# VHH binders against o26223: the designs that were tried, part 191

Target 1, 191 residues: o26223
Amino acid sequence: MKLLWTSQHIKVTVHIDGKVSKMDVLEAIKTRRSIRKYQDREVPEELIDKILDAAMCGPSAVDERPWHFIVVRNREMLEKIPEVHPYGAMVKDAPVAIIVCCDSSLEKIPGFWVQDCSIASQNILLAAHSLGLGAVWTGVYPLEDRVEGIRRLFSIPEHVIPFSVIPLGYPAENPGTRDLFDPDRIHLEKW

## First folded at step 11 (VHH)

Design C121 (framework vhh_7nfr_2)
Fold by ESMFold2-Fast, scan of step 11:
Structure C121 (fold): chain B 191 residues (1-191), chain A 124 residues (1-124)
Amino acid sequence: as target 1 above (191 residues)
Amino acid sequence: QVQLQESGGGLVQPGGSLRLSCAASGFTFSRYWMSWVRQAPGEGREWVSKISYSGGYTYYADSVKGRFTIARDNVKNTLYLLMDSLKSDDTAVYYCAKHIYSGFPKTQDEFDIWGQGTQVTVSS
């Protein structure tokens, strides 16, 4: 019942998204939007590898880098995520999701893993955007019911904490760019 | 009852055409990538074509590209393979298969549900 791709000299045609985006960093940051509607177009493994490479390049408290990632492409598993995450309905329509986790055994300074995993999550969103993909951060930690639900669903050990679920794919929506600059939130020298 | 049932196979002359169908039941067909996989006598299974769950994206093995067309009807829960310019080396049992994953898996195990197969014989 199993297909052995490597033993058959099977020739596969893959549609890749042409060139990688040449956005400068500021453009990428300013134009990234949460994307919740995805084309059912295949996302090549090489793009996921590039995104995860970027995720691991974030700054980390005392360089502890406690992040681990689960890459979910299994349709049945993606469709079960909304059952344990009420705001994760869009995950079932994504071709892939990344679960950002903290391995507490790698933690050097208690509590800073939240910032570490936030940085990794944001890097995933920016890297995805730069590669022509869309993504959205769906929050898991610190909501106990979501943490426990995701842990059970993906057989995550007790010493590992699921932090975020990030579905991604080629965008099927274009929400446009927002102008979020607010000078009233900038204080010079003092409050 | 979760199942895939192929039909439309038969004997055809070289250069002829066939239309294979695969009726899906017992799962949400419109949520999964689907493939056609064939097995020639005495050979292993060879992937032929796959289609995204909306039908907007299709992929083909080089051996059939330009001759075969994969399609789906999500209202009827049916997968199709339109086979043109058939060659003797297209002779095989053709299986309909449901993908576990979207895109490229890390492993070779990509399918969880298989049909029974339909025989296609291309000969004079």
Scores: ipSAE 0.081, ipTM 0.584, lowest interface PAE 6.7, mean pLDDT 86

Design C122 (framework vhh_7nfr_2)
Fold by ESMFold2-Fast, scan of step 11:
Structure C122 (fold): chain B 191 residues (1-191), chain A 124 residues (1-124)
Amino acid sequence: as target 1 above (191 residues)
Amino acid sequence: QVQLQESGGGLVQPGGSLRLSCAASGFTFSRYWMSWVRQAPGEGREWVSSISYSGGYTKYADSVKGRFTIARDNVKNTLYLLMDSLKSDDTAVYYCAKHIYSGFPKTQDEFDIWGQGTQVTVSS
C-alpha cells in the first residue's frame, strides 16, 4: 500500500530565535576546545533541541541508531555526578548536562554501538561550539564503576548503557588555538 | 495513514475563550514540532504558534502572544490551542500542521500534513 503525503508549503514570516553559526564546518572542527568553566547563564531549550537534532544525524553501523539522551538541568542531580565520576567535577558547575546512552536492544551488529555513541557525542560537542556554547566529553563507558554509578543516579535500566556525560554552557574560559596538523602521520598508498 | 483532525471551533463573543484540539494518527507524534496556522476570510495563511516535540519550547505570533497557549499531550497524540480574550480579528479557519522533519525544524513553513481546519468566528 502506498503512503499518501499531502504537502503544502506556506510562506509565513517567522523569526526563529537562537544564535546563527558563523563558522564553516572546518573552522568549527579546528577551533572546538574542551570547555570546563561555564557562565552562570541559562541555556535555552531551543539550543539543546538543536544540539540533540545534530547528535542524531550521525552515521551508525547498519543504521542501528542506538542512542538515547538524558538532559539534566536539576542542580541536585548535577552535583551528585562527581561522586560517581572522578573526572566530572566540572559537571556540578554546568547549567545543563547531556548523558549519551546506548539502548542495547537496538544494536544490530555487536560492538559498533561504541562508535555510534562516540559519533553522537562528537556531534554534540561540535553543535554546542557552533552555537556559542562550550562543552566537554567526560568518559563513562567502558569503566564499569562509572557506568553503574551513573545508572543508579538516573534510574537507567540494565539494557541501557550510559556512554558519556557532556556538561555544557556558555564558556567562561577561552583556551588558545591548537596546531595539530602532522604530515608525518599521512602515508600515501602504503604504510 | 497519517492524519490530523481538528475540533473545538465555533461562534464566540469578543473577550470569550475557546479550546481547539487536533488528534494525530499514523505517525510518531512525539517526534515532531507541531504548529497552528489560520486563514481569515479573504486573506492568506498566517502562522499562529508552534510547539517543540517535547512541549518544552513554544513560539507565538505577536498578534496572539499573551492570549493564546499552545500545548500537547504526547500520550494522547493530541495538540491543543487555548484561546483567551478573543478578538474579531481572530476570526479564521484554524489548521494544525505537522512539520516535515523530525527533531528541530529547518524552517517554520515546511509542513507535510495538514488537518481539514476548524472554523472560529468571533462576533457579537
Scores: ipSAE 0.006, ipTM 0.377, lowest interface PAE 11.4, mean pLDDT 86

Design C123 (framework vhh_7nfr_2)
Fold by ESMFold2-Fast, scan of step 11:
Structure C123 (fold): chain B 191 residues (1-191), chain A 124 residues (1-124)
Amino acid sequence: as target 1 above (191 residues)
Amino acid sequence: QVQLQESGGGLVQPGGSLRLSCAASGFTFKRYWMSWVRQAPGEGREWVSSISYSGGYTYYADSVKGRFTIARDNVKNTLYLLMDSLKSDDTAVYYCAKHIYSGFPKTQDEFQIWGQGTQVTVSS
């Protein structure tokens, strides 16, 4: 059978000098998974607003915050994304997608907008997960054909660069746990 | 698949010492925080001690601080509990427990007990 008859699961409080600390953020980071299958359910606007608020709270190089977001709910537009993004097939089945963009006119330090938009994208994934939603980051930049395809599809100005497309919805799959911690990648004091 | 095999318990007089061992297999032991949990006759489970994946951080219940030492050997995939100055109220079945997530745990994390435990009896 899948469970050993002797196995037991208990919740144990870890005490640090007799004190208890709450660290909900670590669980969100560790349990977030890429979700590519979605329920046929609408995502409320209020949840999208909370996700975008979280996206804009990320750190940014020289506080340039170059982010702009396109929220796509139109089914016909979502169905066209896979035509210009080969690895975005799941987007057509999502109730909503967020396109993370960089307004290059807001960039203060050349090249750091990529890091800024990566941070915003990850915050979208974590915020969605914390709200009971599932999402996946599909890459656009730096692939020129995808950048220009998405630009034309959504009438994005030349000075704005589409960075990622993140479909999201209520999850219709539940991926198992991942064993990702690798102490061999941690070097103390020197390489 | 996950197996935790506790050993080293026994009968000891008050003030005595014991060394418990837990042989771990079926998972990457060096990635996980490990804990010792005990259950006294007629009581619920009580957390005793935890050790980080590297062994650099250790935590103890107030009842055992200064008397017990938790240790691990990541080459041998073995967790230890070195018990000194044993008291009658230390009498319990001691279980080795694996954290559900690799790396650093949060305070209210679930630990999984897979083994049968090892009985420690402190009596004159």
Scores: ipSAE 0.014, ipTM 0.534, lowest interface PAE 7.5, mean pLDDT 85

Design C124 (framework vhh_7nfr_2)
Fold by ESMFold2-Fast, scan of step 11:
Formats: structure tokens, sequence, C-alpha cells
Structure C124 (fold): chain B 191 residues (1-191), chain A 124 residues (1-124)
């Protein structure tokens, strides 16, 4: 039998405080940009909950789902992050940050937690973008100094590994679009 | 084992006040949005109010806004509804409900745990 549908247009509608925004999945993926400048506006708790729900919906190796999240809104704590993460200076200006962590006691297959937490981090970025927020992934793992610095700052247990720090806020910058499609990286049926 | 148990309902005259409580057990109460939903005789369920897991965000149906206050105590695992200026139209069984994910429950499908309900009767 012939497939009736070979291509699907996917639309997502999000309702926040009476506001409706629509962005299809491909549009969200293509237009998401790293945002490092934020408005002086509080991000509602409800939006953070929606973002974290999306983070936990990612596929996980052998369904181990090793992720834990720390939500940081305390200004003094946000201001200390650049002391242990030199490329995290923008975090101090964000109204909130999410620290993505791996609980190694939940790990079933060694090493796959990195993919699991990468998926969770990307879902945070996409969900934030779809909700009208800006965010940026700042790397923690596998840099030993950053891992230990973040662990100490937030009293993270030894069996838990901080993976990324993602500041979020309403964007105060609008980076241009990028054309990233490169057909030279696509090989048909063989290298 | 996982349960919600309401109390504090009763008979009250129009213009009176009541305080409803909901005791939660068997799950991590402090991690979930909680709601109050009511059902009047012969009617469907009507969402009344919701509160975020921290208590930082509260939402109310237009019919109760300014008269009811939702609150929570995460140490005691208890949800509250403070009801002022009660009207005959507020007569209903009031249910405590736990959200699955959403902060804005529009249908019964958004709740995974329900209490047994507590009767509130407003009559003269």
Amino acid sequence: as target 1 above (191 residues)
Amino acid sequence: QVQLQESGGGLVQPGGSLRLSCAASGFTFSRYWMSWVRQAPGEGREWVSSISYSGGWTYYADSVKGRFTIARDNVKNTLYLLMDSLKSDDTAVYYCAKHIYSAFPKTQDEFDIWGQGTQVTVSS
C-alpha cells in the first residue's frame, strides 16, 4: 500500500497567561538561537515547570532517565556561577538558571547518561524558545574544574554529576537567522 | 496509599466563610501543582482554583475571584481553600486534585489523583 502522508506539518500551540503562541517543531529547531541577554522580568514558575516537563520527556538509554534539575532564582547564587564557570558570565544577569544533573546511581549503561542529559538540555532550549524565552547551554561536563566548582557551590552529592548550566529569561537580543544546511555532509547509501 | 483527603465542609449561610483542607499522602506533595474542583448537584465538574508547587502562583475561576484564597503548607502536605462571601451558587462537593503536568487544568484529564470530596452547602 502507498503511504498517504510522506511529509507532516507539526504545529504546537502553547497557552500561557491567556497568551497563545504557535510554532511548528521544525520552525522551533531552525530559529532557536543562544540568548545571553535577558530582560529584567521574572519568568513564571509555570513556564519553568513546562520546560522541565519537556526535558524529562526525552528518550533515555534503557529508560534510565538519570536526570535531576536544580532551579536557581537566588541572585547571590547566580552571581557566584561565573566564579567557577568562566564562560558563564551571562548567568548573573538571568532571572533564573537550570542546572542539569545526572544521578549516577540511576545509570544502567555506562556513559549513556551523557546522551541522556544532552537530550534533556536541548529539550530545555527548544521548550524555552517555543514559550518565547531565550536560553543558552553553558558546558560543565566533562571539564573537571567546572564540575567540581558547580558541585561545591550547590552542595551536589558525589554520585551526582552537574552536566550543564542553562540561564533563561525573556530575550533582550534578537540574533539573525542562519542557513546551516550543508548537502556535502549527506551521503546516500554509502560514504 | 496514594490519597487526598478533604475536610472542612459544612452548612453555612450566604455571606459566611469556610476553610477547606486537603491532606495529601503517598507522593511528594511539594513537587506538584494542586487544584480545587467542585461539582454542584446535577452539574459537571467546575475548576475553582490552582496553586503552583511552591505557592508562588495562584489562579482562580472568575466566579470565585476575590472571594476565595488557595494556599498550601508543604511541610504539612496540606492544601487549603479559604472561602469568603459564600453564595448559594457555591453549593457543591469540593474535590482536591493533583495535576499531572499542567498549571491550567481545563479538563478532568489533567488530574491523576482525586480526593473523595467534602460537601459545602450555602443556604439560608
Scores: ipSAE 0.000, ipTM 0.222, lowest interface PAE 13.8, mean pLDDT 83

Design C125 (framework vhh_7nfr_2)
Fold by ESMFold2-Fast, scan of step 11:
Structure C125 (fold): chain B 191 residues (1-191), chain A 124 residues (1-124)
Amino acid sequence: as target 1 above (191 residues)
Amino acid sequence: QVQLQESGGGLVQPGGSLRLSCAASGFTFSRYWMSWVRQAPGEGREWVSSISYSGGYTYYADSVKGRFTIARDNVKNTLYLLMDSLKSDDTAVYYCAKHIYSSLPKTQDEFDIWGQGTQVTVSS
């Protein structure tokens, strides 16, 4: 798409209006929904930096913090993701995706890297939502073919494990909130 | 005092090259996206190129893609436009503009500070 001004208007593929989040933590948690349809609008690098800062603030086992992130904005690369991740078809329509990875050389406690990267992934989803963006977690690990496909596509080293692919953008859909509280799943004192 | 000052324009022959500079003062240059916008005689303003605050992301109009390169020096508070393979259609006054938002502009109202412009003329 062209970015050309005629009179007072231009044709653009993307734009940004600053959004001031008024959500408290509970509101953000309760209203976050998976978003798979995005506006044709670029996400500013400053918002991506804020989201990644939030991702790195999660708790991790023995503070090992094994996460690494790949930010993908290149359209050709985004279009190749569904070829190695069939359940990531929506990624090609997103303006940006974040690949959450685990650097196994940073692991201090065996096996906890999965929880660490899950926490980072959820923080990305919550932070994106709080900033007016939509995102969805598409699973990579533990599906071996998808892990190796993503590794090869993005030249990820042998000691690094791709965990999730999270496309994000300004939402082009508005799913309603859900009432998911189920008291039958709460047990007092004993099962 | 907040201002943008362009320099580097001039007369060049078709196929020539020019380097435009924009010196920024009075604000924290490294915190804002910057653009080059041009206006040819008798025409409206045309967006040319944008660069993110870090310089990590650059965007170009289809008419200049592959020929122009936008760059910035956040230590020197200076924005650049490196123009190669200039064509007569590139003749315009080139303006440096500061973005209000960290995004590509939809209208010229999304810039809050404009330079005075520098004339580029591509002619024999």
Scores: ipSAE 0.000, ipTM 0.136, lowest interface PAE 15.0, mean pLDDT 84

Design C126 (framework vhh_7nfr_2)
Fold by ESMFold2-Fast, scan of step 11:
Structure C126 (fold): chain B 191 residues (1-191), chain A 124 residues (1-124)
Amino acid sequence: as target 1 above (191 residues)
Amino acid sequence: QVQLQESGGGLVQPGGSLRLSCAASGFTFSRYWMSWVRQAPGEGREWVSSISYSGGWTYYADSVKGRFTIARDNVKNTLYLLMDSLKSDDTAVYYCARHIYSGHPKTQDEFDIWGQGTQVTVSS
């Protein structure tokens, strides 16, 4: 009797055999760019796990750590995101997206969850870049129509607030680097 | 209506070749990963091969590596399986299936649309 198909047989084909980028932290920060075009290539679950681990390492106000994450790989669901997020058209072309959410029941200090989720979002972008992936931050909160649209689409409970949608994949574009250092924005001792 | 329709099956001798086709309709074929899955008489389903949206990424079961090639034509909305060096144990009904998720499928539950199947018999 032939056995039914098993998940064990495909585990090896999902694993990454290559080496990660040799970027140090400053290089990663300086060279990260918003990527909106992705290769038709799967992102292994191992890389998503590393990215989410990095996301959860961010500092948070009063250590409330209110973040929750939804990993979206379903093609039909990715295609529906632009319907509720007008400037999220690139999401439908990504192999995966991460929705960063705040569980308001974990909030200890009013309003700081926005900063907490911003920090988590930036860590996702930097971690993705360091692992050879491209990603872009797309805003959800504080735009009420987008918050409600994403909530309905992904069955997000009332006490959870979707903050950002971050599509990611292997980059299919290579935007140039920019020198963004502006000494006129640095004041010594006083304004 | 969303539909997958296989063709190209038949009787072939060991060592022979066959080309299976799967015509897709009712959805945007170019946006889905696709797979071939087979079922031998009296046995369970066995995943055979998968292909990405553009055809740039392919995966094969160990039993068919080096003998089968999966391909697609997004203009014609058609999936192909080119089978070389056929063995008697390749005898099965071959189904094309649409992926729910991008990438390598983990279980058969990750397909939402299946064709009716085409019979391949490898016998002398």
Scores: ipSAE 0.006, ipTM 0.361, lowest interface PAE 11.1, mean pLDDT 85

Design C127 (framework vhh_7nfr_2)
Fold by ESMFold2-Fast, scan of step 11:
Structure C127 (fold): chain B 191 residues (1-191), chain A 124 residues (1-124)
Amino acid sequence: as target 1 above (191 residues)
Amino acid sequence: QVQLQESGGGLVQPGGSLRLSCAASGFTFSRYWMSWVRQAPGEGREWVSSISYSGGWTYYADSVKGRFTIARDNVKNTLYLLMDSLKSDDTAVYYCAKHIYSGFPRTQDEFDIWGQGTQVTVSS
């Protein structure tokens, strides 16, 4: 069979409650939840690659794209993260974690690296969800003790700032739906 | 100079195998998704396969799934298409193509750079 070449979107498939689903962008945004419990299953390298590709597609101030990523699969290293990150206890139970970092030498406009790394972190969460995985953003920056703890654990250079630690895996929990739309926060034309 | 150059085409019997290569130069190959697109005599272009910038994500047209494998070598700036169990219907000129934007493509037809093509003929 021959398929005529036409404009065709790359399809995204997600696993929800053990069922395979096709999710559009708005649905992915609305149904993503923080997942802190993971199945004892490896995440294929190809899914991590897809997630990191999505992370790097975010808009960046003056196109500086200062992000770097550390992919951690080593069980001993994952087990050490809670020692320097008090709210990172779930990381030790995840099959993999991504550490989002900012290379300050790539910064072109002061302070916007925080927004850049936030965008990358959110894209990781959305991409993971769209691929049937669960993830949670655990904050590192701006807490100095966490920044320095993570830096020491992963031999991160002084000019690079660890921003977030995002454990991810196949979800072992299914949090209920949240209705977060609040029209009182929308102002037309003026405050 | 920005260019893509295919090689490895030729005549093969049905059920045979071929390995196509595409040498890339003049751009940062490792930052772009790459694709193979074919055009059979008297037919329009048909997308065959795509591979992510790192090689971690691959997509295939239904007509070639299970028979073709797309691969890349970012050190050598080379894209590959490993074709197995070839059919007469696979006879076409095969082009490698670079996606317009770095990162994840939204459509299979967003290309800005094309190779010259390499002829694959499957006949008994």
Scores: ipSAE 0.000, ipTM 0.159, lowest interface PAE 15.1, mean pLDDT 84

Design C128 (framework vhh_7nfr_2)
Fold by ESMFold2-Fast, scan of step 11:
Structure C128 (fold): chain B 191 residues (1-191), chain A 124 residues (1-124)
Amino acid sequence: as target 1 above (191 residues)
Amino acid sequence: QVQLQESGGGLVQPGGSLRLSCAASGFTFSRYWMSWVRQAPGEGREWVSSISYSGGWTYYADSVKGRFTIARDNVKNTLYLLMDSLKSDDTAVYYCAKHIYSDKGKPEYYFDYWGQGTQVTVSS
């Protein structure tokens, strides 16, 4: 890990131990933060599989489950994402990114795929966090230039819509927690 | 004022064990990630291990993984490093380090407070 108080970069490899599994659901939700700085370390395929399993466990309208996922580890491809996504600069430094897509041929009720893919994206973020990884959601849909840029870059068919790009890796920053509870936004029985 | 006070270092034979402690005060210990960092003679600082504010997540440098265990007691405001199977290369001054952020995002991983250090010597 790079330490800012040293004149020399210190290269270390960090591993997750079994204590990651001790985080309960509420703690995971409350402590998940957007992570845009990653360690120079590979994310094992097993962890990506667990994250994608969690993504597919999300609810969807009429159980349509329209999601498809592209896992990107190729450095040249990761470096091209910022060219078509102006807020995706951090992706080039991530060891891996997941592109969440909607296959429109799987839609049972038109229009709900946005909610379905949002749910899958959030599950990816929470699952990554629970496994000791950091991730950040970057939006693609509904911005047409980003949709077309990502589609062309990854040879995505016209009936498939890229929804989000989520870079992930072992975190190299620690934003801590936020207290966002606002009782003024809770109304009992009526407005 | 933030204070971090390490203890538990000493001379130990290769293959031996030590337990380091760090007593923390002057901040809300339970809200911060904590780390152990070491510095061997004539070398720069080397990150050893980190633990989340809840203790639910731990990370280790490859050189110590499987041999060292980081732990914390948020009731006693104390950070620990349990060191097993010590090697001569583990000889260093070990520092307790407080992470800069508890609830604010920043792009860099780094520390704002350090203890005075405790010497660990693994000899012959």
Scores: ipSAE 0.000, ipTM 0.094, lowest interface PAE 20.4, mean pLDDT 83

Design C129 (framework vhh_7nfr_2)
Fold by ESMFold2-Fast, scan of step 11:
Structure C129 (fold): chain B 191 residues (1-191), chain A 124 residues (1-124)
Amino acid sequence: as target 1 above (191 residues)
Amino acid sequence: QVQLQESGGGLVQPGGSLRLSCAASGFTFSRYWMSWVRQAPGEGREWVSSISYSGGWTYYADSVKGRFTIARDNVKNTLYLLMDSLKSDDTAVYYCARGVYSNRYPKSDEFDYWGQGTQVTVSS
């Protein structure tokens, strides 16, 4: 019955904790999936820096920290990875890939570099997921042909061992999460 | 010894174009982020553009976006800045700079080597 004088709606960006809160650790672990389809969209170098920082935060046997990382953005080089890695076809479609390597000269305890590089690889996957990216771990070590193929392709020295190739990008697929909890694998006090 | 040497500067009229080059030696050029930084008379240094080690990623200051293009040739160890639609405000000494880190974007204070600079003057 009455006319009210109103201002036009103005868009205001308000920071609400529930909307700006990043994924917590348990949610990141439980919802991370292997992503093999990527948008045709640049991944900023600042996000790669955050992912590599997270990779280096993993525990390492006797603090040997033997990992080195190669960041590959060159399309021609990404397209050559499937030639030396049979299950790496998705790498050619990714905007970027990280190669996790072990510098054997930094190894203090024989064999533990595999655990060190595995932890670094998993941290890359979790960090990528937490930043809105998708990634997948493609295995290199211990498959001799893949190790030598990747070494030759990227001019990796003989004392350095390529461990994994991890393509990443903004996801172009959304696989559902899995409930993997199996109480039959938990034993109390004894087997 | 790390060396960066710029060339291609000069006097140009407003609306003109110039191509700057930076010849790099003494390090593995293909492993480093490279940048162009300029300094106008009586002013501080202003970051202009950066390019990743592979050339796959490029970043530009808002003042030059759409007018300048940064490029590199890793075989020739040369960095380029292609400058179109030049304005009087682009008048400055242009420096080639190497990022401190080989594998990440350098922030404005994260440069370890600089060239001697090349003068660009936009005037009628």
Scores: ipSAE 0.000, ipTM 0.116, lowest interface PAE 16.8, mean pLDDT 84

Design C13 (framework vhh_7nfr_2)
Fold by ESMFold2-Fast, scan of step 11:
Structure C13 (fold): chain B 191 residues (1-191), chain A 124 residues (1-124)
Amino acid sequence: as target 1 above (191 residues)
Amino acid sequence: QVQLQESGGGLVQPGGSLRLSCAASGFTFSRYWMSWVRQAPGEGREWVSSISYSGGWTYYADSVKGRFTIARDNVKNTLYLLMDSLKSDDTAVYYCAKHIYSQKPKTQDAFDIWGQGTQVTVSS
């Protein structure tokens, strides 16, 4: 007898607290919170790939899609991020971080890459949340010292601009949800 | 010691089949995407196939899709490439490679560990 072990398709939804759970889009948007405390538990590669697939599905000005991503799992590298990013202290405790970058050579319309990379960053946060992970967006661009610090730390070419650093992992905190709806910010037909 | 060791290469007729194996040691095999990369004489390296850490996701180069199957056994720390319907163009040294960060590689910089290679020759 020959043992045949072939590729398989992953069709299982991410388990949350031992249960198979799905949230709709509105629930995901409303319940996503910045998570800065992580379990001492590795994030599977397939989940990172699903998150990056979602990141690349965002709308992009003139379909330029200028984003590139660096996935950082190396503990020594994660520990160096707070040295060049003052508000990135939590990154050293995360099992993985994604650095969202813009390749300026792919830019078709000047300046719109900021919006493109913002959408990619938000998609990472929402996708992570939908998969039972927690994440937080830490800003890099447009702060020149952070941009250059991250560039040097990860050997990023001069034509590539680091935009955000997003640590993620299984959450070790539950901040709950916020009621942010403010009708005073809605104007009907005119200001 | 981190090591990848390929085996299973050889001489086969066009239309034949071979099964390559790669034994991994010195790292947590079950945590990394693994790939097969080949190099024909006088050519650059060509990515052939990648498999996720769990085996649930697989990707293939268009040149081998439908003919090759990548598989892994995380209990035995072994990567496999099952090759059928072999063509003369498949003649190459086949390398087992470990991804740095669990991504489908776009460049050679995506791999940090390489095996020594195993020769596959398809000839009539």
Scores: ipSAE 0.000, ipTM 0.129, lowest interface PAE 17.0, mean pLDDT 83

Design C130 (framework vhh_7nfr_2)
Fold by ESMFold2-Fast, scan of step 11:
Structure C130 (fold): chain B 191 residues (1-191), chain A 124 residues (1-124)
Amino acid sequence: as target 1 above (191 residues)
Amino acid sequence: QVQLQESGGGLVQPGGSLRLSCAASGFTFSRYWMSWVRQAPGEGREWVSSISYSGGWTYYADSVKGRFTIARDNVKNTLYLLMDSLKSDDTAVYYCAKYIYTSKSPKDGEFQHWGQGTQVTVSS
């Protein structure tokens, strides 16, 4: 990062492509934990943009990329989510939430949008973690009451299906890491 | 009404440097990705570089990577392009462009609200 120019009050700072990440991919995958307690501080729009860019980089069936995203920062709207999502109580305490949706008009092969939106949701969790944020995936689809409640709350069209609600923020808890490697789940050549 | 006003072009020797500026008005500059696009005589438009709302993300065309640097000042509503090691192939009219956020990346996305342009000529 270099300073290229100064006015009387403001210096222009150079931002270069390919800034070094402090967390490599394997570390991010292995240390990501569901975070449900958040600091009372704003998440910059820049970080949300980085997270959504990562979400859209996931693979999708026949490149259908059916995902759309709703970014929710409005406190009143965040407070209403637990009313239609019983296990989403933590969302009201988050500074922001992302709702991952499927636009069914973009679907090229029936049913694979679930996998597509799962990939996008996981990328949101990993990107958030790599940027020093915490997040948790709260399930919406395939629970019809949650799907309809979220659709109604956020004025989502009938051809669009809300898939997940992901609150995120700076973490106010540290659950530690898990050692999940289980060699008994690996079969060589045949079952 | 959206207005983009480019400046800073001129005649420069090969290997030289220039700083382009774009003054933006008529929209909330700090909420949009901004880009530089150029057009050489007799050629189509070529995307050069893009910068995110806050400047945290930048993208560059392979032809300019390592030589050009994009920057922005959201207080002054101004976009910059710092050009080093200029080559004759960099000769073009340079346009400031507002990126309309879509599901596409900035380098593959739609760019709207072109300015008047500023001519850069690299010759000896």
Scores: ipSAE 0.000, ipTM 0.123, lowest interface PAE 17.4, mean pLDDT 83

